# Ledger of designs, part 8: miniprotein binders against a7ua95r516to809

Target 1, 294 residues: a7ua95r516to809
Amino acid sequence: ASLSLLSISDLVPDLQFIFFWMSNAIEILYFIQQKSPAYMQTIELMDDKAGSKESLLSATISANEEAMTILEEVIMYTFQQCVYYITKTLYVVLPGLLDCNPFGTEPSSEQCRRAAGVCVCAVCVMPEAVRRVVSVFQTTSDLLQQYQVHSEIQSQMFAYLFFFTNVSLFNQLIDKGPARGWFQRSRVLQIQASVKILLDWAKGAGHNHLAQKFFAKFCSTVTILASPPQQLSQMSWKALCAEHPSLKPVQLHRILTQYQLMAELGPLPIWQPSSEDEAYIYRTVDLLESFENH

## First folded at step 8 (miniprotein)

Design ac2
Fold by ESMFold2, fold request of step 9:
Structure ac2 (fold): chain B 294 residues (1-294), chain A 83 residues (1-83)
Amino acid sequence: as target 1 above (294 residues)
Amino acid sequence: DPKEVVEELLREAERLLEEARKALEEGDFERAILKALQAIIQIARAMLEALKYGTDPEVWEKLLEILKKAVEILKRAEEELKK
């Protein structure tokens, strides 16, 4: 049957179910981990009445280890299922972020001031495409908090969601950018502004470190493309690599080639790869990123 | 059949839960811990199977009921051992 993924709200009941069971498994696992030294010590110190101590101790050690193992499997499986459903939604909504114009969203507008009394101003007046992506992140955050999921697991989930977002946006920009005109500087500035809204959300939600880490490739790409020609032309290949370590040589070369073309700087290469990188600038196998977990 | 596997695990968890309950009532807190852990193992296995292949809402409710009881026994027995 056809899946309807109109918004993250369509998935909330399924996500609530999965988060509920994940949270239960986490709670039980942590109890066992924290308390098992104490009750194992007590069993070790008991008198051996009727010869049962060794059997009880051995069985309890085995049960303790097995319980923790199976609970960890439940947690891992439920985590992967949450990520799967959330990223299916992200995959549908992320492409629109590359086509939208955020500069029509005036923060001082009367619409923005009215909405601030009822809901968050950025959500009410931001472009619809950006709002859809923020809604996925915010709904995920709300559900994690509702079910009191451990903060480390929340961080791991957003690390993957930001990784997925980075890969999706980067691959679409590289793959579709020439045909869609996304390498025009005015369009790049629009994309940069839209990503800033996502980064601001991540900072406000307490995930700034994760966003800085996992958006690095896409953000570096947009930063290079947004640079004025006078500034960028004066940077060497080595300087660009140092400034943008997240970009592989083939990726940097492709970005600079598109930049040179769209800025109409002539056909002669401006940026000369180092001797070490020159062998790698045509490795198309390294051009696009994998969606597989890193 | 996945539903039969879940139901078999659930029946074993119920048996272990009853043993845990009896041990707790008799003041045998060490055995109550063991039997509660064993019930939790069977329920967690049933949960994983049900998450992977699905099951009826009524089975999920029973899984939750037995899990909550096993965890309560584990916590009470651990608390009593501290005394």
Scores: ipSAE 0.802, ipTM 0.960, lowest interface PAE 0.5, mean pLDDT 85
Fold by OpenDDE base, fold request of step 9:
Structure ac2 (fold): chain B 294 residues (1-294), chain A 83 residues (1-83)
Amino acid sequence: as target 1 above (294 residues)
Amino acid sequence: DPKEVVEELLREAERLLEEARKALEEGDFERAILKALQAIIQIARAMLEALKYGTDPEVWEKLLEILKKAVEILKRAEEELKK
């Protein structure tokens, strides 16, 4: 099946199944972890009185450790499967976020039109391309809540999804941005508005810190590109590095070079890399982010 | 065959669960805990194999049923040891 036809709604039944078993495995693991010290101490005290039961305590310790290990494997496998399916859906919808015009008269979602009233919900006023991305995250949040998944696992899942989203959007913007016109100020302002909607959603969902952390690189890139030429041309390389510490020297240099071309600016000596950074701006291997670093 | 592996693990889990139940009824709470944990091991292995390779809906229902029973025995045996 073409990846282009895969929606998050089509994956909900499969995700529900995986989340169900993940949640059950987490609950049982947590129960064993919390109760293990208490029953082991009780067994130890009873075995010390009986002299011959050292074998039962040892067997119980071994069984407890093995149960925890296998449950952790179930949790890890189910977590990886959820992330795999969700990221496949994100991969399909994320390019639309870069091409969308949030200021355009795109018709409100057909689903909200079927309710006889103008749904004034924040999702209904979103551009369709932004709504599709938010829908993936919202569906994930709803499933995690439905199955009462432990908050730590929820945080890990959103951390990875935000990481994946940042890497995907950043790499697409750096690689395809010049050719697609995404470095044009009008397009950058559209992207900035779309990202703000996503960040506002993440804030409303309780993931503000994670979103700020993991979207830092993409947000820094968009912030630089959205800056007026008069303002950005007054900022030194060192000042830009200090303001945007999430960007590697090679990445900042690429962004500034493409900005200069799009704004038809002559060479700006103030943007010249420091002598310390000059060796790093040629490391093209560090230009794009890797998906493997998480 | 992954299906045969899941079925074998399920049969072993059911055997261990019955041993755990008997131990609980006899007031051997230490043995009940051990056998319940051993049952959970086999159930979790069966779950992992079934998640990787798939299984029949009836097998999933059975896995859930015996998992609940194993946890219930474990909870009850632990509560009785604290008395």
Scores: ipSAE 0.805, ipTM 0.952, lowest interface PAE 0.5, mean pLDDT 90
Fold by ESMFold2, fold request of step 9:
Structure ac2 (fold): chain B 294 residues (1-294), chain A 83 residues (1-83)
Amino acid sequence: as target 1 above (294 residues)
Amino acid sequence: DPKEVVEELLREAERLLEEARKALEEGDFERAILKALQAIIQIARAMLEALKYGTDPEVWEKLLEILKKAVEILKRAEEELKK
């Protein structure tokens, strides 16, 4: 009644079930991986009291390989199911992050905020849209800890969730940004502040390195859009590519085009793509990211 | 029928578990490891089938029971081989 139909809290019972079986499969797989060299060596060196050593060793090698294979399939399937359910929730809540105003949720002085034209006295608090995204990440983290999922698998889970978040935010910004006014400077600064709240959560949760890696494209985009015109207009295409290697040529070109429109700048010669990149700035198939890319 | 596949795999796992239990009791720890691994294979196949297509809660409870027993035998036999 009071909960969203696609809230992560509504999915917790299903996720608990899947995590339980995933963690069991992981634990058994690692036991077999850790212990099998020793017990197979023992079998290989045993006395052949009944003439059955070779058959037993061969059967045990086969059983080990088969057990590891099927347990890996269980782990892969359960991991994919967890990611599927969690990203369905993220897909619903992420667009709100682009529309929210983190500077306006805790006003202490509207005069101070207005006078600056930039957020100089705003207290960034977690607006509802950002809170919904953080809730998905925090609930996922709590479940992984509750079921004692191996730390390597936890890292892989968050790597994908951050990748998904990056792709979703980037695609929404590029695709819908012109119509929604998201390229206006005041909006870009609001988006930048909201993303910083997410990055701070990731750092506090011990996932800073994953967030830095997998948010790079969206963060680069926002960094370019937030740059003052006098600073950005002095950076060449080559310099921008070097500073933002996560952006494809077609993506950087689109970002700069939108920047020119909002900053009322004409075409700049220093933003002319390199001869090699010129072939790629019109590849619209590369403009939006695939959710299947890593 | 996916539910029949899960139940067939469960019956095979129960047979292998009993063989593992007997081997452990007889001190044949090498064979107990083999049979416990084979039971785990059948249970893991049943789990994957049940995750994909669903099954009854009673079947999930039985899967867990047999899995725990097979893993227990595997660990005990491995520990005995180290002695």
Scores: ipSAE 0.807, ipTM 0.960, lowest interface PAE 0.5, mean pLDDT 85
Fold by ESMFold2, look of step 8:
Structure ac2 (fold): chain B 294 residues (1-294), chain A 83 residues (1-83)
Amino acid sequence: as target 1 above (294 residues)
Amino acid sequence: DPKEVVEELLREAERLLEEARKALEEGDFERAILKALQAIIQIARAMLEALKYGTDPEVWEKLLEILKKAVEILKRAEEELKK
């Protein structure tokens, strides 16, 4: 059908090709950056008996800078291509997280029973929708490791993938949640459990701080919606804003409205926006997030 | 034509690579570094063009071959200067 229907497995050969060249560019860039002070100093100290030391030094400075510039462009372009392919796969699989039920998953598969005996493995307890998302992240991690991509570039890639994941899940929840019944208490708790599985993956993969940073908006949303009514109804607008700074006023107001509807609580005075925020709660242009870098 | 651009950059990289090899053999390690860097510039430009617009698998194999040789000369010349 279309490129957006491809699994991550179908993209592995293309990703391997792109990571191969990205990794080569990174290694060369790193070598030049680390070694150029030494060999430039040696050239500067050369005996100038041929009368060409300054020309050689000037040409080498220029070549050094140009090489680093072009290699950075290769790295940036290959990074963008990897992100493009990976996020197209994520876009397809992420909505399923909002529909799955991790509490109803039983570890009864024949493979899991034989392999684990009396215990269960995390893979056997994951709903299929969660497994699909984890598979994208895990495959990406495996490829980055396979090609020995520099750790800072790996972190930047997962920062963007988590950013993309947050935007996708948040927008779907806000936009489609009422029609899909995703604001029902039982569904919110299921969504919270599914997201916890992703967060546990990120922690185990060494990306906990990135996940905490870039999932903040979606996690705040789910945390509010999952809060017991007795606790949440005692929290003021100001307190909620302070605990959830990632949420814009229109977003927080929308979330509280959905909570109010599901808990059958009519309007609560304690949730009245502050004077500063009151003008912003109706800005529907600010409700959904952009996928572009911000 | 992107393929012609890649092939022109590749030919220039080959010329610079040969100059780098000769400088290395003659013990002119400082000039070997310059020429290897210049070859890497042309290869990286060719790679970027080929990544954006595509090229034949045979051209990719040639790009890799020349890149490896240029990087090897750069590393050998740098190591000789440390001595």
Scores: ipSAE 0.791, ipTM 0.955, lowest interface PAE 0.5, mean pLDDT 85
Fold by OpenDDE base, fold request of step 9:
Structure ac2 (fold): chain B 294 residues (1-294), chain A 83 residues (1-83)
Amino acid sequence: as target 1 above (294 residues)
Amino acid sequence: DPKEVVEELLREAERLLEEARKALEEGDFERAILKALQAIIQIARAMLEALKYGTDPEVWEKLLEILKKAVEILKRAEEELKK
C-alpha cells in the first residue's frame, strides 16, 4: 500500500494487538518484581529448616531473573513496533503541517460535518493538516490508556514521538523551506500557529514538559523566522545563541543566512559568528538532525 | 520454521504448567512457583517469536490462556507460602 494512503485508523487493529501484549508483559513483569522478594525470603526460610532445598531456591532465583529478562525483551520489542507504526503515520502527515494555513477557511472535517451542528470543539476548529497530526497523538494516547500501559512507558513513547516529530519538521523546514516559501514571514506565522495547536494538545494531554523539551529546536527556528527584520537585525550572534541554545552554530548560521536572503538584507556584521563558533558554522554534517540520536 | 518454534515452546510451557498445577495441588508451593516461572519463561519466548514472525490466532489464544493460568498459580502459591 502506498505510504500516502496510510491513516492512523488503518493501523489501529495492529497497534491494539501490540499494545495488548505489551500491557500483559508489563503487568506480569511488575507482578514478578513485586512478589519475588517475599516468596524468595519464604523459600529461604523453609529451605533452612529442611536442610536440602538450596537447589530449589537457586533454581527459583534463576528462573525469576530469566522471566524478568525475557518479559523485558517482549516489552522492548512491542514498544519498538508501536513506535515504528506510529512514526510511519507521522511521516505521512507531518509535511501537511508545514503547508497548512490555519487561518484559512478550510472546510470543517467530514466527521464533524456529520454531526448536524457546527462542532466548535478544539479538534473541529483545527486545520485538517494539524488535526491529522493531533489525531495520531490522540489515538496513541487513547490506546495507551485503553490498555492501561504504565505511565513511564507512556512518557517514553511520547518523548520519542515528539523527538521524531521535531527532527522531521526541523529537517524539512531547513532543507525544503527556502524553496517552498516556508521562510516567508506569512508562512512562518502559519507554521507557528499550527505548532502552538500541537503544543496546546500536548499540554492538555499532560505532556507539556516533554513537548517543550523535544520541540525546542523547531520552535526556536520558527521563532527566529517569525521575528520582524527590524528586531532580528538588532540581535547579535551571541544574543541569538543565548536565546536559542538548542540550535547548533551551523543551524543558526543557516537560518540567519536564509532569513537574510528572504528579507533581502545585506550582510549583517552583527550576525557574524564568534571566533569560537566560526569553525562550527561550516560543519554541514551537523546541519540536519539525526533520527538515531534518541 | 518460526511457527514450529512457537509450537514447541508452547508445548514445553504446557508441560511446565501442568507440573506447576500438580505441585500446587500437592501443597508443594515452592515447586509450584518454580514451575510457574519456568512456564512463563517459555510463554514469553513464544510470545516474542510469535510477535516477530506471526502465528495462528488459535496459538495466540492458547498463549493467553496458559499465561493467565501460570500467573494464577504464582499468585496462589505465593499466598499459601505466607500462611
Scores: ipSAE 0.805, ipTM 0.952, lowest interface PAE 0.5, mean pLDDT 90

Design ac2
Fold by OpenDDE base, fold request of step 9:
Structure ac2 (fold): chain B 294 residues (1-294), chain A 83 residues (1-83)
Amino acid sequence: as target 1 above (294 residues)
Amino acid sequence: DPKEVVEELLREAERLLEEARKALEEGDFERAILKALQAIIQIARAMLEALKYGTDPEVWEKLLEILKKAVEILKRAEEELKK
């Protein structure tokens, strides 16, 4: 199937299978970890009485460690497969978020029309492009809950998905934004509203801290671009660095340069990088975020 | 062949489970724990291979069945050791 046609719904059966085995492996690992100290101590106490059982204890310790290790490998593999499939669907839907007009009355998708009532649920009032992104996250949440996956693994999953989303959106905005007109104030305000909807969903889903942390770069970029010229032109380089610590100097410099061009502002001495940052603003290799560092 | 590997691991797991079951019935709870853990190792290896390369639905059902049995033996043996 063309990657462009892959929806999260199409992957649900495969994801269910993977989550099932992941959950089982986690449950067994947790059981072994909890019970291991108790039965090992009991075996030790029995072996001390029997003199000849040191070999059995050693074998049991080794078997317990090996069992935990291989279960961890199963969990890691299944986790990676889930992330792979989910991020593949995100890759397809995320560009639509940047082109979305959340202020337009797009007619409610046909699916919500089949229920005779105007579903006023938060999802039904979302623009289609935002709804598609939220649907990926919601489906992931629902699957994690369905299989009662441990909260730590759920947090790790969402951390990675938010990281991936931020990197993808940030890189697209920085790289393609000027050419696509995403730096225009009207478009920036649309993007800001769309991101707010996503963040509000994340807050409602209990992932507010993770969302704030991992979306920081994209949110900072959008915040700067959404700022009125009269306000932003009064902010020094140092002040902007301090307000947006998630942005590297090269990233901030790129954003400000593109903002200046878009707003038809002359050179602003106040935005000149500090002598300390001057060497870093030319590090174009650091301009885009990497997917590998998480 | 990955399928053959899974089947071999499954057979070994079943052998170990039978040893664990016998040990449990004999009141050798320490040996039952060891054999149950050894069975879980083989099952988990089989699961990993099957996840990577695929296997038949019947094999997945069998893996789940024997995994449940291994855990049950482990639980029962642990409970008996506390008495």
Scores: ipSAE 0.805, ipTM 0.952, lowest interface PAE 0.5, mean pLDDT 90

